VHH binders against q2ydc9. Designs and how they scored, part 5

Target 1, 344 residues: q2ydc9
Amino acid sequence: MASESAGPAELGFVEAAPSWRLRSEQFPSKVGGRPAWLSAAGLPGPPELACPLCGRPMAFLLQVYAPLPGRADAFHRCLFLFCCRTPPCCCGLRVFRNQLPRQNDFYSYEPPSEDPPSETGESVYLHLKSGAHLCRVCGCSGPKRCSRCHKAHYCSKEHQSLDWRLGHKQACAQTDNLDNIVPDHNFLFPEFEIVIETEDEIMPEVVERDDESEIIGTMGEAHEEELESMAKHESKEDRIFRKFKTKISLEPEQILRYGRGIAPLWISGENTPKEKDIPDCPCGAKRLFEFQVMPQLLNYLKADRLGRSVDWGVLAIFTCAESCKLGIGYTEEFVWKQDITDAA

## First folded at step 1 (VHH)

Design m13 (framework vhh_rezetamig_d1)
Fold by ESMFold2-Fast, scan of step 1:
Formats: sequence, C-alpha cells, structure tokens
Structure m13 (fold): chain B 344 residues (1-344), chain A 126 residues (1-126)
Amino acid sequence: as target 1 above (344 residues)
Amino acid sequence: QLQLQESGPGLVKPSETLSLTCTVSGGSISSSNYYWGWIRQPPGKGLEWIGHIYHSGSTYYNPSLENRVTISVDTSKNQFSLKLSSVTAADTAVYYCARDTEYPPSLVPEGAFDIRGQGTLVTVSS
C-alpha cells in the first residue's frame, strides 16, 4: 500500500468478481455482501455492530485490505465499515480495524493461490475456524441460535424474525440441515471487488488561481475587466467544490480514495472535522486520515435494494496513527460523515 | 389458567436414564400451535435449553444433548415427557417444562418462555 506519510492517493473502483475471490483467505478489498473477516476470533459482538443512533443491526458496507509495510504486527491489516440501513435512521456508522502478524492462527505464511479452489459454489459458510457462528442474515457475529432447531444463528431477534418470514419457518420444521442455503433477505448491499489504482502522478496539476482573467486576458481591456469581475465572485466554498469536481472528473467511477496520512478531499467547506472532533485512540496515539468513501459508491448500492435510504457526501475514515495492536480483536476506529449541504 | 407441572424421580443413579413428565392443565397440547419443551438450570449456571416437541411428534434437540435425549408427547393425557440417558453428575439441575410462546422461537440462551412449571430438582448420585 501507500507510504504512511505522504504520496499520491490510491483510487478504488468496483468490479464484479466470482465469490471465491472475495473470501477471507484471498484478503479482499470489497463492497457489500457479508464481511470477509480477517481474524476468525475476537469479532465485534452484536452491541458493537448496533447502530449508535437507533440500536438496530448495521449492514456491512465495505472493507479495505491495507497492510503497513515494515510493521510485523500489521502484515495483514483490514478496515471494516458498517452503516445503518434502518429507516428512518440510516445515519449510524462504525469502522473497525483488525491486524495480524504473518505467523498467525488463521492463515498460511505463503500467499493465497491465484487458481480457483476445488469448491467455487454459491454456498454460504456461516461458521469460522475459531468456532464462531455468523448470523444467517448479515454474516456478523451470531452468538444466539434458534431455540427450536439450534442450526440457525443470529445476531439479533430482528434478523431471526426477518429470516423466519423468508423461509426459516418451513426449514426449521424439517430435520435436514440447509445451513448453506440462505434466501436473499434484501438486507445486504450488492457485492463487488474493490480494485486499487494509483492516481496518475503525471496528471496535469490544476492550480486554482484568481488570475484566469489574466491568462485569457489577451482579449481587450473591457473583456479583461469583465472576466476579472467574474473571478472576484468566486467564493471559498465554490473553490473547494471546484477542486473536488476536478479531482472526480479525472476518474468519475472512483468510489474510494486511499492515502494514509494525506489530506482528505472534501465536497464542501461545510461540516468538515476540526482536530478536536477526531478523538484520540484509547492507546493514547492521535488518529490520522486513512481513506474516504466517495458519493459515487451510492450508485452501486441502490441497484438491488428497495425501501432503504442511505446517503453521504463523503465518509472519511481516521485510524490510530500507531496502528496499535491490543490483541487479536477488532479495534473500533473513527468515521466522519460529511453530508451534502446547499450553499443557501 | 394454563398450568404446567413436572413430575418424576428427584434422584437418579449415574449411567441410568432420567425420566420426567410434564402435565398440562387449563389448555390442550393438541389444540395449540405452540412447542412444548424442557429447559434446565445446573447449580450456579444459567438456563440450558434441552429440546422441544410439537403435538404431531416433531422434535428438536440441543445438539450437545441430542444423542441422549428423547422427548415424547401423549396428547390423550395432555402430557409430554423427557428421557435423558447415560446421566452423570453434570446432569444435576432443576428441570423445567415450558411452553415456547415465540413465533419465531426464542433465541438461546435467553429463551423467553411465558409459561413454565415450578421446576423439579434432579440429583445424579449413587
């Protein structure tokens, strides 16, 4: 991944991929579906995955595989972003970081095979190597099970009730186990691989200057004064939005910008965080910017959902500057939502 | 009002079969869409679900106990029963019969039963 201090941003784009390439052992960056958990142990529990605003289970939005070069304890490292899909809320957000050394209890020292595995089927596996069970609806920790069949696991009564209505009621009454056959609950986002490309370092730099009237001022003086007057009407807000639009126009399909320690790209000057708004890590280190989710992602999330509402201008993810390791568990980091606002 | 009452021996020898019966009064097992089941509470521990039965005879057992558990129903006597084979000291618990009133069923281990019996202590000892 990118240098930890400064450099050009890496851009994320969505692509369709076969399901086997999005499994945990492939260390994917991906949008939607169920989380491809990194550590099979120490998963966030239902309370940690409940919306902080309405208390309802959140949906998995995306994950970014972002190892830190030179850090033995962060040989594998992944960030997991969750959002609320429950109307009328749809506002809650949480992000978790997990990291593992190269020698660990879950993965081989050797890189994953580039060849398809012998089993490439559409079966959903809801039981991890650690013995943890995953919720049949969301793929998050499912520590509770149906008291009737003991075969179906859930994070919450809400997800059990949803699954009950959509097929489990009939399956629960049968002795045969169909754990690998799961209906579409219309709760998960559509699933895509995130492919990373470096922002072109030789792209022409757009320098924002109030001297555009001077550059095109080979025209007469009357035209120069008129153009200069127009340039004087540009507000700070207009400049920020123009910079945003210019960066997006170079690669309109970008759904993500990654650059640990760089400055975020804001859609407006409104609702940006101040240093005091970004809490320090519990380890004592400050947090720094790591990546942001672009509004373009919303276009991919709406294709296969009904009756759900979620939106943002930009989501900015901030992580512990030291990327601290407090065991094998998932550490909550910080997400800031910049909503789209009218200029008035 | 609907009432459930456990009955059976309070002392069972190791390796033998624990047998309990639940008698339902104030309502009929066969005229309801409820599941009827057994839960237990070992000393110092939480509630553990054992299994459920529907009046048709369909049964669902705790996987940890399924090789030793049999639940049966006798709709003519308005009773259902539990047999747990090859008991050990670990099977010492207060046993409750209960009606599962959740549709969908309760989530284990917090199984919420709106009606249960008073419980019967079964001690496994020689």
Scores: ipSAE 0.041, ipTM 0.415, lowest interface PAE 4.6, mean pLDDT 80

Design m14 (framework vhh_podentamig1)
Fold by ESMFold2-Fast, scan of step 1:
Structure m14 (fold): chain B 344 residues (1-344), chain A 123 residues (1-123)
Amino acid sequence: as target 1 above (344 residues)
Amino acid sequence: EVQLVESGGGLVQPGRSLTLSCAASGFTFSDYAYGWYRQAPGKQRELVAAITSGSTLYADSVKGRFTISRDNAKNSIYLQMNSLRPEDTALYYCAAEDSYGPPELVPTQYDYWGQGTQVTVSS
């Protein structure tokens, strides 16, 4: 609540992890692979996961486990970010929020076990406890089945055709092992755990600067006339970019900055959202900043041999200020893309 | 939400032609497989023709006489019926399958059905 608005930013880093640690019951923050859905019911459907620009199925980019302390209805809370991987589009973005009380129909009241489960294999789980079926390609809601075997499920004709071509045609009769024989469709991003650390914890020797300018900090070393000239020539853009570079240079591997209600860190003063660009929640509440994706993440995503499917300077995620509960369903939130200033 | 509306039925003389249309709404038309079924009084409902994105299937009784087609731009499927016979008299149903078929295979079960359109072939 109040503590989320007043605290320092939390930084996210990617780490390799065994597949069992990235399953839904572990409440992971993760990049790539298939979504580790929170609620097993009320999943966004194929229309909600289609690119708003080209209409094709989006790829799962990342999720952040972000519960709200003191909120019984947000004891478990997760944000899911999707992006378009279809050339020439590659521009569509959508983000969804889901939250559950501690007592729910899907997960134990007790914390997840820190010990590995008896089965730690790389199995793909495409059928949820709710009875929902997941697409064999993307792991999103798969309401449509293969007409031949009636066991494989898909979100779209595109993913059914992709799976058919790359292996399901030969495997269709082997339905007993269907979930264990999923081919690499070259559609999913590489999978990593996101580890969240406090900015103070990972940078204990770094002192955050006051409102004091860098010119003031160097006044003992420079002539007064030179300092006056420098002060006159520092542009707003130079200050914004310098602040961004300073924050990145302290932890270059940060792929994410989390801080509900704090100010976003922009790469430039260009293409930042105005109030009118951030729609209100359907519940009537304003949206506030929750987290941003840093350009460093792009280095962990596999690009096409001939080009990248997705590119950004910063992705900023805004969520309902009230974190409203619309049943057990997934609520679409807002994402703003700021491109790199000199991208050409 | 999903709706299939048949049209084009009527009374025709033997040897004539008739085209049935089925307008689909409430889903992405190109993602579905479609079929035409018919039911004559006192008989079981039978598959007449079916179409996917890459395959068609016809009942032996209509092969060479009937042609099924789809128009994804118009969200419609059609059944062109040539050389009609009195035995073709039936209520004709449009059906859609809520599953993705391989290009070479046609579904054997359908999840959505229209109300039907009457075709009567008599002198």
Scores: ipSAE 0.016, ipTM 0.365, lowest interface PAE 5.9, mean pLDDT 80

Design m15 (framework vhh_8k46_1)
Fold by ESMFold2-Fast, scan of step 1:
Structure m15 (fold): chain B 344 residues (1-344), chain A 129 residues (1-129)
Amino acid sequence: as target 1 above (344 residues)
Amino acid sequence: AVQLQASGGGFVQPGGSLRLSCAASGFTFSNYAMGWFRQAPGKEREFVSAISGSGGSTYYADSVKGRFTISRDNSKNTVYLQMNSLRAEDTATYYCAAGDYESTPPDLIESGNYEYDYWGQGTQVTVSS
């Protein structure tokens, strides 16, 4: 499980941002759109981005830029979360970690420019510095190419078919005038920047302890019998849900809580992972909690565009405790889904 | 491992018939469109026929329309090509191919423009007197 000795969580909020701020060289934390890949090499392939339950290409949900202070090999570090959007499934989840030292083959040693690009700020980047081609629909690795034009790339035939239907059919016949505008395929989630703020030092647990102290004080002379009666009054489930609601009420627009090594905040006591449910990293290290996605995010995903939408109470992301570097590629980490229950 | 095993080829006289089979394993067969292609020595590979994952849509090259029939049995993970009224120009190695496009637009399959995901080793068909 996550360490309880860590400090307060950092909270994530969504904000509209111009597209140039959400590009890879800006090292964004973001929701939706196409992934802003960190390493241009070693991308997860189509099999790694297929839903483990239905086999369909997963949609990019969010990424969190989370460097580790004091770690030269994790100067740039990012976590990428994917989910299944294919009805009737909508259940599959996968998360990947990538990290780079400050001196690398892809990015300047110096911090990125805060000014918008002067020459080109409008184009969709579907080709990486490694020579990798990205899918025109999802922006993930696109090893398949249109056999006629050889210019459009896709992760799957599903995405080739989708793009063909929505515009590539006409553009393909005109290879010298390839359309530079990619249509809305109704596959990507709406795109937002994630802005991080530190949670205030107001501790709901301390408030809860004070409430218990007041209850004990009220019991007075009927100390043990009244305390027993009061102990039967509130279930553990009621207490967990009350704690969750209290933490959310402080900042109701929070879509994410980040705190590497802290305890996750659960919506209920049901379907929480035990130690045995969290697999070890392939490097041999244990995994620890890093961040969680809150139900508030669902309000920004425009799930009403799907017949069956994605849903969760909490998504908890666990990563290698050593944040191991097994090369330049993307390492799959672990995600646990806690569904919404009929909490009292 | 993904495998596509084509069979049923052989020697036949002009006007004869053959039925080709392609047995698939290692993937969810009903989610894949299946195609037949052929290649004669010294010639480019050409599209012959295709069938959607459900079997609800079939497509044929103009040279084989009315003579060849494509079908599939998803319970047996097999696609078939029934070839009737065979001609000398049908002599070629026939390949089956699988593509992941359950909701594929008909005109894209019909154009022969797809780059298929998986290919079989082929089966030889020789039409000669």
Scores: ipSAE 0.015, ipTM 0.292, lowest interface PAE 7.3, mean pLDDT 80

Design m16 (framework vhh_7b18_3)
Fold by ESMFold2-Fast, scan of step 1:
Structure m16 (fold): chain B 344 residues (1-344), chain A 124 residues (1-124)
Amino acid sequence: as target 1 above (344 residues)
Amino acid sequence: QVQLVETGGGLVQPGGSLRLSCAASGFTVSDYAMGWARQVPGKGLEWVSYIYSGGSTEYQDSVKGRFTISRDNAKSTVYLQMNSLKPEDTAVYYCATDLPPEWSTDSYEGFDYWGQGTQVTVSS
C-alpha cells in the first residue's frame, strides 16, 4: 500500500496470473497487456497517448495500484506508465494518475472477491462500465470505429490498419461480439501481475546513515585503515553504482521500487534530475518521487521477442505532492529516464 | 486519396520476362500489405501474389518459382518480376492494397483499392 510518510521501499516482482486477477475490479498492479483502467470516465485520449517524440501510439508498460491512506479522494489510486515501441524512436514516455473515492460509480464499496468469477477465460474487455469503447489493439480510448461493421473501435488509423491485416478484414461483420476474436497484434508487452514485498534491509540503511567515525571509535585502527582504503579507492560514481548493485543483488528479480517521498536509487551520478527539471503540477504543488522501474523489467519484456528497442537504466516517476484532482479523469504526471551511458 | 498506377505490361514471347511496377500514392506503402491479381480472358479474377508489411511473401501455385513480388518503400512502389512466361499468363494485371475502410461516417463504406490494370500478352 502507498503511504504519504517516507518509509522503507517496497519491491515489485512479476508473477504469472490468470487474466481475471488482472481486471480493473481486482485493482491490479501489472506489467504489459492492455491497461486495467481505474475510472471508466475521463480516459486519456489518443493525443495524450501518442508518443511526444514521434506521434505514434504508445504501448502500455505497467500500472501500480497505490492508494493514499487517510485520503477519502484517493481510496483507489493507480499510476499508468506508457512507452513508445516504434523503431527508431522508442524513447517517448508518459505517466498518468487516476484516483477515486471509495463510493464511486464504477466499483463496489466492499473489497473485491478473492474467489474466481464465473468467467475465468482470457477474454478481452473492449468496453467500460461507462459504455466507453477501447481500441481493439491497445485497450486505450478508441473514439473512432470501423465504417463497415461499426463494432471495432480504434485509437488511431495505425491500429485500425494493424488489426485489419491481422484478422479484422476476415472477421468484419461476422459476429456481434468482436471481443471473442481479437488476434495477437504483436504490439502489447507480455502480461504479468506485479506483487509487492517490503524491502527488509534495516542494517544496510542504518549503516548508510551512520557517520563512519562512530565505527572508528569502537574498532580503532583497523577500521580507520578500512575507511581510508574505501576513501582512497572509491570514486563518487563507483560508490553510487556499488550501492545500486548491492540493493539489486539482495533481490535480483525486482522490477520496481516503490516509496512515495523517498530518494530514488540511481544507477549512476550522471543524468539525475535537478529540482528545475521536474515540472510542478498544474495545481501548483511540487512533484515528489513515487516509484522507479528497474532495468530487470527489460528481461521480461523481451521474452516474446518484442521490445528490443526499448531501454533504460532507471525510470523514475514523480507525482503531485498533493495528489490533486484537477477536472475529471486522468492527470498526467512526470517520468525521468536515466540511461546507463548517460553523461552529465 | 489512394491511387495505384500499374505499368510494365506488354507483348512478350513464351519463355520471356516482364517486370510490372505499381506506383502508390495517398498512403504509406510500408504500413500495408500489397498484392497482384489478374483477370484471365474467359476466367474470373485470380490472385497472383502478396507481400505483407513485414516482407513475407505468398504466391499462387501456378506462378510459384517463376514470379517474384518485391517492394521499394522509399519509392512507394511494388514490383512483380515475371519470368518463364506462358501463354496462360496472358491477363490484365492489377495492383491492390489491403487498406481498412475509413473511420465511421454517416453512410460511407470504404473499399479495397485497386489500380486500373496493365495488360500482359504472352504469344509467339
Scores: ipSAE 0.017, ipTM 0.354, lowest interface PAE 6.5, mean pLDDT 79

Design m2 (framework vhh_8k46_1)
Fold by ESMFold2-Fast, scan of step 1:
Structure m2 (fold): chain B 344 residues (1-344), chain A 125 residues (1-125)
Amino acid sequence: as target 1 above (344 residues)
Amino acid sequence: AVQLQASGGGFVQPGGSLRLSCAASGFTFSSYAMGWFRQAPGKEREFVSAISWSGDSTYYADSVKGRFTISRDNSKNTVYLQMNSLRAEDTATYYCAKDTSYEPPALIEGYFDYWGQGTQVTVSS
């Protein structure tokens, strides 16, 4: 369902899922783990996946499978969001879009099977159909190989170091002892499926008055008088936050809101983007809002470690209005971060 | 300009020893990790050994571990490779390289940004 106004959004919720359901062939929307890449070709390289602020490799946060109806070149379409997880930074964000026609070099023309495969084992896929190798730590492009064993691949020196400390030093010395099971590096976020549901529309509507004040409720004279009295003592900032809380309270477990071209739901009136803050696509088209990540997601990421960690109020993702394809691979889009603590 | 000058190679019989030296200039030597790589005729370059900025951390290829020792002298801007119990299979041109960082574990060739001209080691009877 495409939304062209402040109509109902689609809400995303996390759910535990078996690993086979989160593989690329299932076209998942998911949180954490390694990216389930769409195209096996044209992956963003290590420079594109480095934090723009500290230069360290970013962690995969989530992906949203978001095809465009009626677009032959966007029959499969997915957005991939990355964030910096390296203290003291933890501030960098990047988002990439990839799309494929129905007839392509990677996937069957027919829909994926809903039945489990005969193999029930957990396995990490570190080699793509394009011949590209993936980093043993993060599952992003790993164009560099270990000079000692020539079998392990990495995106960065940082991930080679991390894998070396956690067992590859010993495995590297035994050229026939490189297993297909990868240890937990404590770099990846916990992995969950994102399940999409339509927003509940049963709530009081906010109405603009002739005196330029906003009021909730349009039915009954006595009720309107009470709400008008309350609204006279409320700041614009308090009203924005109350609207946000009201929308969240209807479905408190929502971790994302999806609605291409709708208005984003902001946690405050501070640090909201103006049109000029949102860069145009390199193709020349403007960008429009596509989805936002809600603060509820932080509860699932185990982001409560001592010291600096990832944090946000809202992450808003803006994509090319024409969903263009500038090259053979992944196109970088735009992320705006609104933080709950930005007014401190 | 960064310069790395490797020396100390030569002819040696199996079981013999050689000490390679790499004199560095054009950068703050004490701030960077250093490595040694080798290339036999008709083969790709392979990792031999690496050492951190301070000398506290050392790394070795499995084929040379226990026989070779890497060390550095920051006051002389020089990294060394002591090669003991040499074998015919150690015959190669040996290259010293500067890491992009102060701490290896850059066993990945692509993390070394400058390379020396090399010094030939031939182990033969």
Scores: ipSAE 0.000, ipTM 0.198, lowest interface PAE 13.5, mean pLDDT 79

Design m3 (framework vhh_7b18_3)
Fold by ESMFold2-Fast, scan of step 1:
Structure m3 (fold): chain B 344 residues (1-344), chain A 123 residues (1-123)
Amino acid sequence: as target 1 above (344 residues)
Amino acid sequence: QVQLVETGGGLVQPGGSLRLSCAASGFTFSDYAMGWARQVPGKGLEWVSYIYSGGSTEYQDSVKGRFTISRDNAKSTVYLQMNSLKPEDTAVYYCARESDYPPDLVTSEYDYWGQGTQVTVSS
């Protein structure tokens, strides 16, 4: 089980990609845009994608394609992270897991083609093979429709109103090309591919050791006295922050770290989750760490540059240790937000 | 059997307040957006406010800042708190269940309507 493995972390980086590479059939890891849903059935509904704090529709932040080797029921497996973009809230977060066996109702048994398909246009596909309709604004489940044309679908009245103002009003009576005529609603984050590389491929073969007791206590090095002096000076909080800075400085463009079952890399010792803060899966299994989102991602969302309310130090995603399949749909997992702010 | 029953209407002086309630039955209340519309004498139906299953709200411009819509899913009830009432707010107020999203706030294409409750704003 990958949940028991402790290997090197995989690092995620953003790159521009043509839209066809970010479609569901390519099994992408990606930031922003609309979700590239895995299963076409059992999508989370509008209540499950509403911010738990303010009740407004959340925006898709990213997805990580993370299959589990040796698990027939998790041959395809993807995690979907959503965040609230509504000021003054912007604090709500939800994460969902979906997985499929190799033989399924949606995708070919064979790997996806590496060659571009004959149709590589910027068309937005808002109807899934299952018959499910997607919201014209956000690409999440859109079970309600425009009462006038019955062809445009929405997750919420908020998104219908937004689409109405920005073009649907003119197009409502002329519904021939609704799937091809979607304006920029300024709701979605900028879209990028996430490229995954192993830490061993990027980082130096020799890394700094974290066990200071081992470093100081071993070998009786000529500089042992100096090492002991340095260790006595350093506080636990300073040590945590130093480790974080060191890991980031080696690859400053990393937007995520993936390592199912490894220890999270925290920016500080404050506001870290205790065991009681991480709920068990409804199946009865404990949750374990799977990946974290690094503050560097904010630079690509234009959140930092545009003064957006979306802000975080680290987002840590915890998933069912058994990667259970409780049903045919998307299973909600757990996300912890660690922020660093001066004075409460 | 879907039913919507409005209560809380009455006679109130300008500047006063009223709270309308709509008790819903016969469906899974938490799955549906709910709204209030009013029949103003001589003007026809006017949409007042929406509250979505997720809790977000929308208001007609003339009532923004004065009216507040809310819901209690445990009681299957939607509320309209009306403050700073004006004579122009005099109308029969209807609770409605919204199956599909109308493109604007003034439409009659809804699944189910209550019987209405009279609100009269006069001295």
Scores: ipSAE 0.014, ipTM 0.249, lowest interface PAE 7.3, mean pLDDT 80

Design m4 (framework vhh_7n9e_1)
Fold by ESMFold2-Fast, scan of step 1:
Structure m4 (fold): chain B 344 residues (1-344), chain A 127 residues (1-127)
Amino acid sequence: as target 1 above (344 residues)
Amino acid sequence: DVQLVESGGGLVQAGGSLRLSCAASGFTFSSYAMYWGRQAPGKGREWVSGISSGGGSTAYASSVKGRFTISRDNAKNTLYLQMNNLKPEDTALYYCATGEDTYSPPELLSDYAMDVWGQGTQVTVSS
């Protein structure tokens, strides 16, 4: 039901930000680091955050703060995307939605202050207002603790072992400042704020120039009949990729396109989801497109420097059309990956 | 609820062997480190041995190292203690234990508080 004449998409861009701006009470959209959880209760557990393909703990990729105007139960609303970083897998993806009414157990009724708080330090907060503890490595739910100190918490034995090797072995008997001294585990993605801006399509649609006309001008010595034949053999795939490239060229640094209910922008015509490939929400409602992650994000994650690890053409996120609240906490939604190799 | 049931104790001559078993139920056995402790008559509880959740790491008290072997079968939810070259000073009530909601450090299984205990199985070594 998405129309091409619907309103413009919102575009996401990454910017460096001080750590206090990326805390939960600032309702951030962000890439990397640890999740800035919305609800402090009902967090997805270790089984829900395990890669569906290899079973290893997934890394937090990004979150988008996306409230729904007019919905009292979605005054605060956030989507959390996770991906597998374990080679050779690196293919598992999960996305979760959480929403809260304005009056809730975790946040002030009034909007957050735009001024820096009195404490702007680089401290890692691994204990939530609900009493839940977070994993020292990934910042996801950490229901189990170190049996020696009983103060370090973990989502998995894998993360406990990683932390043990990188510093907790030496620090285990010195528990006074565990939350203030967390090593770099080389597991988290680099952290950035996502700034959302409306795609500026204010200019009226002018007759689209055919890029193929440049080929005709460049190959002036070729036969006109042959050049006309070439123009007539423009593939559907070439048209889709050209449209994609045109939209990206308007804002090359876009890492995200947001538009609830619009049509996704695909890099190719191959490996696009059919209706049957998008499961209905457990509440009974259909899912609709909400946002997509662009390949440009890979440049900021240093994923392209890892070569064959984390890779995508487009990640498309589909959410419950009714944005239902049928449970306590975080509701799993749907991710479709269109690989860049599908365009090659 | 968590249940730990020890068996295999008895009377044995010095230099003999016994194999103790601990049947575990009520929790995900394969996710927890397991331990053997003992209490000699008129003395406090002594830690004897520990094994990681996957069985890849083991630790022993100095008094039993080289004589006792801890092992586990996660498919059967069972913990074992093979006791060889038994001495009169090994006479004690032997019990298994688990540390609920914890992950054992890979190298330091000897430094655990035991949270849940079985009823124990009596081992008596005659001179």
Scores: ipSAE 0.049, ipTM 0.460, lowest interface PAE 4.8, mean pLDDT 80

Design m5 (framework vhh_8fcz_2)
Fold by ESMFold2-Fast, scan of step 1:
Structure m5 (fold): chain B 344 residues (1-344), chain A 124 residues (1-124)
Amino acid sequence: as target 1 above (344 residues)
Amino acid sequence: QVQLVESGGGLVQPGGSLRLSCAASGFTFDDYAMNWVRQPPGKGLEWVSGISWNSGSITYADSVEGRFTIIRDNDKKMVYLQMTSLKTEDTAVYYCAKGYDEWPPTLVESYDYEGQGTQVTVSS
């Protein structure tokens, strides 16, 4: 869309939050846990949430609540990113977009309450307003059910087996407390709220354009001469990496950069997408950059603690330029992975 | 392709007995748990019994325990359900369903893991 001018990037940071703040009715941006689905209908099915490389169920990574100003059909709009956690693969990625008008079948016309609801408990909600059941392990569509109790639902045989071994075998006969006894399957990523702040709020005196973002002080002036001298002797790839490091050093805890239609910030000049590498939307529109996931997020996922799981330099998410509505459900968008340049 | 063929159903009087059979093909039978499930008239699918790949774990629904016996023959790729003391409430179409290891099967939108079924009618 051309209606929104390209501004400074918005930065995403993770914070602990009570479970009620991360429910669908609060329209959260969040990392990990189970997806807080937007539309309760038209969810991607198990085939759409299988890793494109190994076929195993993917784990929910994050969602970004990103409505489009002036678009009645995108009053609520959310992007959902999934990744493969199955060794030795751990490389598959998929992203989905869903959007709703303000008047819809699922949510109040009025903004959500900022006060805690009467039910603030730690319950896992595995049933949507549409009547769809969610997998007890991952919170994605669960069309399969335990044929013994008929109360536990699963996306796959893999997740039924995992839940059975970790607790459902014992709990299957005690179905009245099924929601209260959901174990940690060690499949979901740790759950955090994503808090969005503009670069202007973080650095109100910086210049956003092709004069570098600089606050000129006496100490900064001394360093500027040194940096300029270094830049004269740098390769193109060293300059790209330096720019990346400089932007990260301003806010090292940033896990996400959001800016619909801006240029992505790359960690290196290697493995960047060319125009032909970014497929057009099935509606016929081009895709444009919407947000990227920074390597800092890996520190919160326990992925690097295990050492042999998921990794990336940058994940760049591209969405339909028209933010089209093809049908009633979740539309698959495009994700590009740029690898980390400094592996061991 | 996974194929399960049930047989042995029929009309019996209350208190009678039937043996259901299921012939399996298209998968490595010895690697999977096998189950019997049933659908009574006007009701949903109900799990009846399960048996692990090596017969080391056998489970029954409370409604059939003591009356039904599940048996498997890995050499013949067969699973059986011996039904005794049949009640009118046992009237249903009976299906053989492929499980995974010792865990119970899933049946919703996964009907390629169950056969065509065999009708059991218990009536005087």
Scores: ipSAE 0.013, ipTM 0.235, lowest interface PAE 8.0, mean pLDDT 79

